# Ledger of designs, part 6: VH-VL binders against Protein BCP1 (BCP1)

Target 1, 247 residues: Protein BCP1 (BCP1), of Saccharomyces cerevisiae (q06338)
Amino acid sequence: ENEEEQNGEEEIVNIDFDFFGGNPEVDFHALKNLLRQLFGPQESTRIQLSSLADLILGSPTTTIKTDGKESDPYCFLSFVDFKANHLSDYVKYLQKVDMRLSTFFKTMIDSGNKNCALVLSERLINMPPEVVPPLYKITLEDVATALGDDKHYDFYIIVTRKYEVNFDTDDDTDSGKRNKNKDERSKKRVKADEVDYFHEEDRFFEKYAKIHFESEAKKGVISSYMILDHEGLVKSIDELETEISTW

## First folded at step 1 (VH-VL)

Design p2 (framework fv_prolgolimab)
Fold by ESMFold2-Fast, scan of step 1:
Structure p2 (fold): chain C 247 residues (1-247), chain A 124 residues (1-124), chain B 106 residues (1-106)
Amino acid sequence: as target 1 above (247 residues)
Amino acid sequence: QVQLVQSGGGLVQPGGSLRLSCAASGFTFSSYAMYWVRQVPGKGLEWVSAISYSGGSTYYADSVKGRFAISRVNAKNTMYLQMNSLRAEDTAVYYCARDEGWELLSYYYGMDVWGQGTLVTVSS
Amino acid sequence: QPVLTQPLSVSVALGQTARITCGGNNIGSKNVHWYQQKPGQAPVLVIYRDSNRPSGIPERFSGSNSGNTATLTISRAQAGDEADYYCQVWDSSTAVFGTGTKLTVL
């Protein structure tokens, strides 16, 4: 509800962004607000967001802030360990989303050597995409430190959101012009199949995803679920970084 | 080299039981989800059952639920379909098939390798 | 079980483009797979996950999926393309096949 002051028409250019670890004393409520943005109002009621914020703060997590470590984060990225948290409310939620997730989780539990991270990330709409590659690189370094010996997860479960470009929008942008050949009925010229990304990195995650599926659109917003292996995650971030360098 | 070979079909009386077998070779059987699909002669394809790579998850079409049981023995590279309380409507060619998905991520996608089919006839 | 509706038959002239549709409520949100079946043979996967071709399937075969309709397109049709074609999706816990379309190459 406070995002109207930080809309997409405002540019955050000329603000110094700094990267910090998760701060349990300060970040809790801001993380819950970003999680509500990620999941939307209806799905958020199906998840214990306070428990999820606690999981994030207990996991490798990077935040981006503009006014020091004790200010509210504008962005976060977290890698929540699946096996350590497989009885959590969030995993129970994911198991009910789609049978492919529940079957994949069973695979991870049955495996002695393989594990996955539950990836959670969200940011304010007007944040520059240039923050994303360093965000992932820093957090992956923190994972390697936490797991030891330059280790990483085998797989990553990414939950994100997309939007229908023409939702509740008339494609005729010509103000004052009227259709002279109005024979039958006036209908809005909306294409439900035109979709765009809130976050640029998701284009590359989709490209390298081993499993990808999406929810039904709700008020023009689609939930997107992806499973990437480590190589796919690294390639996605490298390709995003390359594209940004060509701007 | 990659193939599925089926056996165990035949003629059975209504109310009887039959077990179909699907033997896999040329690939790591334990890494793939597997399926049973049937087809009444001259009619379309109907999905029957699915089993995850480990055998830990099984799914059934409503028409066979409670009567059919899918299983697999990964050490033998073989999948089975145990069919009980058979009805005339179960008369069909039964195919086993492999998920096209990427090995351990083989979950409920397309079906890229199919067995030759086994005819099951339920008649008095 | 939800129904995937296909035309019963489609005819195409040799060398022309055939289009086979698969109708289903919000099918564009699902992964659609396409199978070719010739008489007396097991089905062959020709398109998986909407638009991907398996190894060995010619580039003349392509797929699309949006809204309520998925489409299999066969360009430069050949006599050997005569077969029954089935679309298939997963609906939560079940796989659903389309009603099937008989393609005739004239």
Scores: ipSAE 0.014, ipTM 0.571, lowest interface PAE 7.1, mean pLDDT 85

Design p3 (framework fv_prolgolimab)
Fold by ESMFold2-Fast, scan of step 1:
Structure p3 (fold): chain C 247 residues (1-247), chain A 124 residues (1-124), chain B 106 residues (1-106)
Amino acid sequence: as target 1 above (247 residues)
Amino acid sequence: QVQLVQSGGGLVQPGGSLRLSCAASGFTFDDYAMYWVRQVPGKGLEWVSAISWNSGSIYYADSVKGRFAISRVNAKNTMYLQMNSLRAEDTAVYYCAKDQYYDILTGYSPFDYWGQGTLVTVSS
Amino acid sequence: QPVLTQPLSVSVALGQTARITCGGNNIGSKNVHWYQQKPGQAPVLVIYRDSNRPSGIPERFSGSNSGNTATLTISRAQAGDEADYYCQVWDSSTAVFGTGTKLTVL
């Protein structure tokens, strides 16, 4: 009678994810939407997202789609060249985020022979982490093609987001107390001590990051900023791939 | 307080059309993804559709794809479900629901607030 | 179609602990949310992302999720806990609900 509880069939995922280069004719609006997701509504107002989407479409970029190359992407990864775009709105934004970023960028300019990529990546709903290692490997091959001689960047600036596990989103505060005591309303705190990752790869990026810092949480979401060298980026992806193989 | 107030249900014949409305208040409507979930009387919950904050991403259950259209007008704080080519099996209470987080569909968020539900009856 | 299997019904005595399971292949790799639905009412979120409680949900409600089974635990059961309970996950772009469990408090 309970035979199916003992012998349940394995779930077979039959969604065919395909990888494509950035398509300026199709991808522009979807990229802007994914960028708004990455940065959130408040930070998105501080960035010229249309300009950033144009930078992405002019850079080594890979998208993931399920309905062919003319459909909307569910995922993207882009490596934007820092030195070529150091006067961009996005770099000006990053310089204002934290002194460590502006100091690091100055170091890249002053070095003459070192360069970094501005890494931008985001994906939609419950995409399997199994797509991530091939996503990075394909895009790094495109970087090597763009830079010549199988070259890579020395450093990678990763911007991502995390969430507070125990964030209270309820607005059940008595309206009289809320309006009468704005100071106490401003002291309403997320009860979370724990954070978790939207992107599985970020656990490994943090492990190998040379610099890592985070914003204060906004509606339970934390902006996370990391600088990795090439060895650290490659090791992060390899370790993610190894972990996935054990699932 | 977050509130979702629904309207637009009723009785229709098979092959007919209805539009459901969900009016939102108590939060910044254009920051959140929104959903439709239905429940046949006496049965379980079935997800119907999802729409991102800016209408850029829209998803449908296979059972309604090609017949139902989700939309939103952020300036009016209102989401709609246009139901066309209705079938007897579409008879259900339809709930609108809000994403817990402020971004587009990430796969991590629950449906944190629900409307009161609207009964749709498809009968000959 | 992906299926989340719940027991049809669970009975618990007043003041005792109820456990409602949600079975699914590799469900431990997903975020599981739980909803309470009383007769004639809309569902109410009681647990999100495996083990987190929304504001206003008593500490008696807890959750876990590992392997092929997620569990909603209701300690010190009260008459007001009598309801239907649904688990829910996202499977790609689709939200999937469990079959539902009727909890009866004796």
Scores: ipSAE 0.000, ipTM 0.406, lowest interface PAE 17.3, mean pLDDT 83

Design p4 (framework fv_prolgolimab)
Fold by ESMFold2-Fast, scan of step 1:
Structure p4 (fold): chain C 247 residues (1-247), chain A 123 residues (1-123), chain B 106 residues (1-106)
Amino acid sequence: as target 1 above (247 residues)
Amino acid sequence: QVQLVQSGGGLVQPGGSLRLSCAASGFTFSSYAMYWVRQVPGKGLEWVSAISYSGGSTYYADSVKGRFAISRVNAKNTMYLQMNSLRAEDTAVYYCARGGDYYDSSGYWFDPWGQGTLVTVSS
Amino acid sequence: QPVLTQPLSVSVALGQTARITCGGNNIGSKNVHWYQQKPGQAPVLVIYRDSNRPSGIPERFSGSNSGNTATLTISRAQAGDEADYYCQVWDSSTAVFGTGTKLTVL
């Protein structure tokens, strides 16, 4: 009889999601807001978000909306071609994030026949993870169409975020009177800092990542960077889909 | 060529403090997450702590949180574990370890390991 | 925290195949790494990300991971393989080690 639990179930039942391609006439500002969410307020100031939104709208992109093609997207996924956009402000930003990215980009440029996609995805927190497998499958089909049937990228650079569950500091020490059960719990259940995922798919992406590294936490948010090959990306989505079927 | 050399350790009374050091050579220290793992003599491996590339993020096992502090000085290629309020249960061989190789995710497995240093907490 | 369960001991005849299991709820969704530890020595990584071998590890070491069980397989077992073996995952912000398995080569 918990009303919050009942409201959660009603919310799931009442949502009708449709998939659309990127719409340059409508999606620009909503994409910028989702990108600001993805990168956080601090990192967003280091990125040319308007240029990045334009790159997304010029790339294979799928959005999810509830009120038709002219409404704001609640979710997007985009595969931005690295070689076609290697001089972009976003790539310049990524090269400064970590030397593994700049080294990897150099190997892609030096390679005549290999390429990677810059993967950008974000959604409103209340979006069900059940939308993720079809989102990736549709967008990968659009990539195959854009590159020529049955073609795909060799590698995918995924930028995402995680959060510290116990952010807002365990530095509060209080030696006041507490009950014995509370004292015993704090004495025996000292836990390591806990980190959790905003995006369910990231657990599987991490499993298959060839390279994975994370930023320092800023206000409880950690930026996470992964490089997957095509086989790893496909396996990640397949395993997520299988797990969802058991929920 | 890649090497982790540990120092510190020894005998300390319950409630006392010790600092362990782990000196790295043969690789770009600032590019890797670093770890402490301990092993009670005759028992299994227990993860203790982790530190990110720059030292900005730290993680601790439940049993040591609030008592141990991990740190690093990248300019000196050295990582530390400051152990405070030591208990008999903290008696173990302590290993430092590097996360993966230079191009790996650097947070999720341990290679190589230092030689280990014994910490004995006894009255 | 997830618990990774390993058999206490496994015996294998010289030249035969040893299999060491690591059980955990939905462990197939995680990266499993395996370490070998000989008496008085630091652990050595033998498998990372389920099935990958570090440089210098013989091809007779292999790994798999699906469902609720990860497995380290040591083919053509040699006397020098006798050691304790530990599986390990990273879960959230913690590393979790298995209970350890003593491999005896007969």
Scores: ipSAE 0.000, ipTM 0.395, lowest interface PAE 17.4, mean pLDDT 82

Design p5 (framework fv_prolgolimab)
Fold by ESMFold2-Fast, scan of step 1:
Structure p5 (fold): chain C 247 residues (1-247), chain A 122 residues (1-122), chain B 106 residues (1-106)
Amino acid sequence: as target 1 above (247 residues)
Amino acid sequence: QVQLVQSGGGLVQPGGSLRLSCAASGFTFDDYAMYWVRQVPGKGLEWVSAISWNSGSIYYADSVKGRFAISRVNAKNTMYLQMNSLRAEDTAVYYCAKEPYSSGWYDAFDIWGQGTLVTVSS
Amino acid sequence: QPVLTQPLSVSVALGQTARITCGGNNIGSKNVHWYQQKPGQAPVLVIYRDSNRPSGIPERFSGSNSGNTATLTISRAQAGDEADYYCQVWDSSTAVFGTGTKLTVL
């Protein structure tokens, strides 16, 4: 039905993306929804999402909102301290995912002087990638403030997702004649099982990752795990920012 | 296209030293972790050592710790195994092997060298 | 270090299905890889991460991994499949190989 109560009054809605710290009073349920999106329906049942949301809200975290600090976030990024939380349900989940993670975690514990952050980030599908560089820069500044003299982590463990582009296109031309380019058509079909990114920053994270591995595809979705050192993380974000500037 | 070619090996007396080489081609060597695996003639496979793509992480089987040293020279696309204080039980065919994923670690051994026989005997 | 236990030998008739097991405590939580080794040759990777095949490995090779047992399955066995087979996992920073199984194709 049409709205009839307009008269001569106009409401101007100013919509802009604003950055806020994690708010335990209002962000909990929205974070759980974003985490469910990040991990997908299958993996989400293996993770204590409420505990993970609480862990995020107790860690350096930045959210993006359009309706002020009391509204639901459309995006978040968090750096969860590994050593402080190595007995958490989330770390136990990661140790079961792949032994490269459990081996790396043991290396961090055994080193005594190295530490890593568990990186968690997700956003609504239609959010512009232009928000990503400032999101990481603000959150890294918050980490530096929280760590004091130890201004950053040595390593960052990024969990993300990708999808299979299972698409097959037929050329609607010349259906009765033998084609000399049948090999090219076959190659296009092989390429239809390509992988694409939900998050554009992941292309740069993969480029600079010291360790990268992926799960088997489940319903076209692949879980991707990366470990970057601090230099690699910063370089990834800088290169993303440079690419965005060309758009 | 992707291949590992080994050299070195031979007969050494107990207490002696020997260095094995593994030359890589057909892939970006400095992006991949590398491994040594050995096999006593007629017996099974035994992992010996691992080195990350940047030499930042190095691991050894307990049986060779303190005696063997793994190294790599990425500019030369070559990995080495320096074997010191050799014992009769070190007699084996030694294989070099490659990690399948760029920047990966602790996965399968997807490409293997042809093997080099090391005999430790008086 | 954990021991990965394999049967010493398995026999299969031409065209039939061979199953080679790899036993280990909670092995289902680990990624299991399988290697084929013919006499005088280097091992060849035939299955990685439980069930994936490298390029060039026939579809008749498959794998599974659950609980305390991983299994390599070779369907429609051929004479050329006669070889030693090894499973492998990582236990922390150490690679552990199974005891090996000699497959004989009758």
Scores: ipSAE 0.000, ipTM 0.413, lowest interface PAE 15.4, mean pLDDT 83

Design p6 (framework fv_prolgolimab)
Fold by ESMFold2-Fast, scan of step 1:
Structure p6 (fold): chain C 247 residues (1-247), chain A 122 residues (1-122), chain B 106 residues (1-106)
Amino acid sequence: as target 1 above (247 residues)
Amino acid sequence: QVQLVQSGGGLVQPGGSLRLSCAASGFTFSSYAMYWVRQVPGKGLEWVSAISGSGGSTYYADSVKGRFAISRVNAKNTMYLQMNSLRAEDTAVYYCARDTLWFGELSPFDYWGQGTLVTVSS
Amino acid sequence: QPVLTQPLSVSVALGQTARITCGGNNIGSKYVHWYQQKPGQAPVLVIYRDSNRPSGIPERFSGSNSGNTATLTISRAQAGDEADYYCQVWDSSTAVFGTGTKLTVL
């Protein structure tokens, strides 16, 4: 039955997710596309995405692919060193987003002995959340190698996005479903004030964030900015991993 | 503290069956892919089988395909290798080892069990 | 499936530098992990992803990987470094181990 079990599993789940380092020969254009997704069409025009993709490829970075190292990534996570890149276009962009970020950056520069990472991560919508804990653990190990002496960053700046439930997904088919199969399905109530996460880990990042603020919604999408300390980042990933173990 | 504790093994006749167990502690078992690697005494390491964290995907070396079955019971933090139709060339020390949930070149075998000797002889 | 070739044995004098090679077609495009195995014991990870050291592995252990050759370097060799050493890569979902190298100190 081993052969039958393997054939059945290959038929049902014929996708292998593999973790790779950043590949500057292959990943550049796919990273730009994922960054455009992360920031959205409006905010992405305010960022030099080519320069940011180059920063990512020069930083501790992990990608997830399904067709080997030379294929396009479905997911990435990068920790870009703030102090080494404090004059970058991306940092200039963040300084203009909110005074809390510019104040925090000044504090990091003035401290001399505190370090922070710019966290960049995005994935295709159908990626399973089970990839997230190993993604962060692997990339944090690469950070320790890059900083030396089993070191880590003191703080992490996470930029992500959330969405207003039902903003553009009013189910016009719901009236048809209601008429044809009302006994099995109830009408979906539209609530523009209800918000949900593109990335499941962000619920835990928000819980442990020392600083958290959000933009006003644009076309149902909200930009979310968080600053976590190292303890908060680790707790967030551990809590996500624990939740996944109950599935 | 991550630990992998193996049990099972022993002397079995050709054509016989044997089941190995690997009990895990100190980590979220369901989040990690697990592997079996064997070593004929005095020879090198040979990968045998892999199972994803959920148990939904299993993989086998061509030499054992159709005869061995890898499985796991996440609620018990235990992985198994059911070995059927055993041959003299299956005689080896069998190690269980940990990786990540998803297979990939970035993840090493970071923790290994102590090994279990399987001897196939008449 | 890549074939990984290692020298059968390497000898190093106490305090000198040992180099153990792992040859494979375009191995520099893959990530190489290295394991140490002492007699009667399970393998222990000593280098992962070409050049990274796990916690507890001394800085005397280093790795590199370029072109068709990956190298494990053990500087200031000690008697306790005597072991078999294996390189390993992934080929899709299959793990491929090198042929193994016995390191003798003194």
Scores: ipSAE 0.000, ipTM 0.448, lowest interface PAE 14.2, mean pLDDT 83

Design p7 (framework fv_prolgolimab)
Fold by ESMFold2-Fast, scan of step 1:
Parts: C-alpha cells; structure tokens; sequence
Structure p7 (fold): chain C 247 residues (1-247), chain A 123 residues (1-123), chain B 106 residues (1-106)
C-alpha cells in the first residue's frame, strides 16, 4: 500500500502495459527513434542506428507496449552479444569513446570463457520506473534460454544519459555585457552543472559499476558508460525494486 | 604466493641506457597487466608504464614516452623496462607491480609490488 | 594533467580516528584506491574501489568517495599506522597518484 496517490493516478490506472519480444516486422522504426533518444542528437550521428536496430531485433529483447503487440513500443531492453557482433559499427563507436572500453573489448576477445552483453535500453519520457525490474528479469530469463543451460553474460556494458538540472538555453543572459566578476559566473556555472537521471535504475547501476565514466555535457545532456558484472546487475535491479516498493 | 622479484638498476651517466627486470611467480603471468611505478627518494609515486597480459598493448606516462620501452616474455614470467636517453630527473626507485586481474588491471589498482630497484643518473 | 590533492600531513592521537582526504574534480565518478608506504618499503594496497579492503587489512581501515573528495578513514589508530598514504585513480589511459600524506600517530 505504499503507492503513489497523486493527481496523475487516474491516467496511470487506465494504462495497460504489456511485455512483448522484439518484433522485426513492426518494431524497427520505433527502436530507431528510441535509440536516437538514448544517444541524443550529437552521439546518434556517430552511430549507424539502422544497423544497431537490426542487432537488437536479432538479440534477446523485450518491449513494452500499451496498444497491443502490433503497435509501437514505448520501451525496450536488449542484450546484444559482444563476441558475435565485435566487428559491428556500434562496437567501433564504443572503442572510440574511451580506451578503457577498447582495452576491455580486447580482453573479452582474447578470453575463451568470458562473454559480455551490450545493453541497450530506453523508454518514452514519463514511463513509470515500476516497469524496469520486471523488464530486466524477463529479458535475463530470455538470455538464459538463448545461451542454454541457464547461462548468463559475465559482464554488461550499459550506455545511458543524464541531464544538467539547470540547463535551459544560451540566452540566460538578460544582459549580454556583464559587469560581473568571474567568481559570480563560476558560481552560476556550478549550479547549472547539477546533474540528474533520466533512468532511475542508473543510480543503482553506478553503485555497482566496475567502470563508470561520463562525457562532457553537450546541450545539457551527458552520456554515461558503465560496465557491471552479473552480480552487480542483479543487485542493482533488486535494490531498485526494493526502493520502488517504498513509493 | 605471489612474488615479484626485481633486478637491474644502479648508476648510469646522463644519456645512457639501463634495463630493469621483474620476475613473477605465484600467478598465471600471461593473464595479468603489469606496471612500472617510480618514486624519487623522499617524493611521491609516479606511474611510468603498463603492459597487457599478452604484451599487445603498452602505455606510457608522457614524461617517458619515446625513451622507455616496456616488454614481457611470458614464457619466462619476466617483465622488462628498457630505459634510454636517461636524464637526472629519472633518478628514482622503480617498482614493478601487478594488476588485480586481466579484465580490470589496465584501469584499476596495484595489488602486489616488487621490492624496488634504485636507478641513479649521475656522472 | 589532473592532480589529486592530499594534505601534506595529518596527526592523530593513539586510539583516535584519522581522516585523509583526496581531492579531485568529479573524483566521486572514479574508483579510488589507497596505498600505505612505510619508510624503505614498497607501497601496500589498503583500500580498493573506494571502500573495499584486501585480505589482511584490518576493519579499522575504511574508505568513501563522493563529489570532489575521497576519504581514507583509519579508526582506533595504532603506532604501526604511521606511514605515507597515497590515493590513486585512472584518468583515461594514465594512473594518477595523489601528492601523498604523512600520517603521524601521537
């Protein structure tokens, strides 16, 4: 009974969220749009999104829809096998982001007994975070089925985004010529650099990440990259589920 | 038990060359990143170089890039630091060190260290 | 180019708690490791990944890391804790060590 009882409750009650596997006949264009949202306008131009959408549709993937199986997804989660796709454009993009990723990938390639998933997930703004724990649990079960013998990946590479809370526009200057010292500008910049999450689960992913690094902010958006092991991923989702139960 | 035993070092003249060795035992040498870290007597620690388990990737601090070369011979469980064009500022105790595992070693911590080897660059 | 700033020295009374800070821009987003070095000896890892202890390191050693400051905390300080302490992170392809702190146990 620790549920949200706010003014928007009736709309949430009237929305039926259903989980579906990836559908190559229906989901392609909606996935490309969600990927463009995930990476943002700057980074998405450096990635072949059509090829990435194809990788997702060929991988363990769960979507969430409100209008039945033949409608566009509002949310997706996919685990793309790294070794099977290590020559993909997406991996080439990730190798350019930071040398820790390229070093990690080389280690995975050289390993005979370890594997890694490229995690891709995004949802429309205002999707409730309550969908996230079941989304991950269902998709991890699909991974176990796909790999056989209840197997899982050893590591997960999560790419996500965050935002600067006070970022609005370049025209925050009510006066183009400021007779103010640099100290006042620095204090304003510090407040503008306060950061928050688009995805609630990322707070827990960061807690258990073995590696975590972020890009410089571009138009108020920061790209965030994390590598977790399987235990860390499971703990993150379990802690999110516990937190949600207190809402 | 993990052991790193260093050899080499000593007095060399400016512009000279010297090779340090680090012999490893107690772990699967080829699976781990290995490192060199130096310390000027009475001063702090400075990372110098890193080499991947296979030897295929090497990294250097800007202060030594182009002058020092890290290498390893996995069949002998030994890592080397070839130091060329030595300068007075290279005078330091040089430590070899091991990363915690081959996945995290290139961007993590140094769990075991050798005893250190003094290199003095003077005439 | 990044510098990890530590106080040059910290004093603690026997049995009391010592705190050694490591300052760096957005250091809370990085994994911080801590080393203890006694005179004439090689460094010894005492804390890794912000707050984890290697086997053999006493529970009175703990760590935290948030915002722009990481902290090594040594509770119930003993004479044998007197040493130089260094924090360390990775910045891109480079390991960066802090400036070092001399801990004196009074």
Amino acid sequence: as target 1 above (247 residues)
Amino acid sequence: QVQLVQSGGGLVQPGGSLRLSCAASGFTFSDYYMYWVRQVPGKGLEWVSAISGSGGSTYYADSVKGRFAISRVNAKNTMYLQMNSLRAEDTAVYYCAKGPDYVWGSYEYFDYWGQGTLVTVSS
Amino acid sequence: QPVLTQPLSVSVALGQTARITCGGNNIGSKNVHWYQQKPGQAPVLVIYRDSNRPSGIPERFSGSNSGNTATLTISRAQAGDEADYYCQVWDSSTAVFGTGTKLTVL
Scores: ipSAE 0.006, ipTM 0.452, lowest interface PAE 12.0, mean pLDDT 83

Design p8 (framework fv_prolgolimab)
Fold by ESMFold2-Fast, scan of step 1:
Structure p8 (fold): chain C 247 residues (1-247), chain A 127 residues (1-127), chain B 106 residues (1-106)
Amino acid sequence: as target 1 above (247 residues)
Amino acid sequence: QVQLVQSGGGLVQPGGSLRLSCAASGFTFSSYAMYWVRQVPGKGLEWVSAISGSGGSTYYADSVKGRFAISRVNAKNTMYLQMNSLRAEDTAVYYCARESGYDILTGYSDYYYMDVWGQGTLVTVSS
Amino acid sequence: QPVLTQPLSVSVALGQTARITCGGNNIGSKNVHWYQQKPGQAPVLVIYRDSNRPSGIPERFSGSNSGNTATLTISRAQAGDEADYYCQVWDSSTAVFGTGTKLTVL
């Protein structure tokens, strides 16, 4: 394609976002806050977030900041090696979430020649999706460096969240109809099943997921769990990049 | 003992509505995606709809999009198919089925299959 | 959606080998599953992921999948094998069934 398209990737947003590796001296508390956002208040109490933040900082990780490497990150993406950390608190948490995850983890351990990464990513709500393709590309290059020989993981376990668009439709307003029609209540519940994404990339991750399951909604937020192979992950990011280019 | 027990079928006139139920037992219901598959008597199997374990993701065949709604109540171990604007062509035996097939070691994306099936429920759309 | 084509019927003599094909463009790149359905009964999974048998399915049942054709093979056919057989693949967000084959054991 043309040079202007390549140069455009450097100026994808009007705010000066820069990409950095994880900084243990600065990023720890900000990562814990982003993880609390990712998992929500209830699930966060079931995870040792400090230990998880340490795992992230010891793994291939990219952060996005606006005020240099000593400032707080607005966004992070990390690939935590499963086999190296299979006895961690986070893996124990995931094994209790769903039988499919515990079965998958057992298969990974038993295989001997397959590997997988625990993918953790979260960002502040107003960050533009244009940062996502370079975020994944940079972090995957760091993975290749860490594993050697331009290697990658065979599988990726993605934990994310999405939301019910019509959460809190039971709002008490004086202007509202006092209609106790059961049929109208049922219609409200059907609309509550309308779901949207916090992370645009998740639309493509779902498309290519080998396994996908979700939690019951809590306060309008749904936890979503996906397992992708490497080809599926790459295709997801490529399709997101293509979609962004049409905006 | 894993079982799926269906109910809610019957005779309905064109343009009418009907809700099918599928009650699960013997497994952790919320951990499995569930399917509806139909079969016109004497004809082949046709996939109708699917729902994720949480109920957050739903899928529909083009022939039923906008008319059918799949749902589940995990606390009751039950899945539903709400059928609206029924047509003569919707006349079939409807089966519920449990998803399986998590072959996480293959390079393929097309591995989901149905390992447990309900007994089937006849839906007849006729005047 | 992809179309999976099966022969309408296949006849096999008692004790001989029956082969039921499932044709589809580049079907060898997909995982194919097979179901057996007897009159008045729900389908039963007999082969999953091309060649794997569920617990309880006899070793006489086997499968293969390459190129544009998947095949269900039933060795030493028995009277009780007489049924309709359907192949199935998953296509992104939908399941696709074959047209079905009636197996008659003579």
Scores: ipSAE 0.000, ipTM 0.405, lowest interface PAE 12.8, mean pLDDT 83

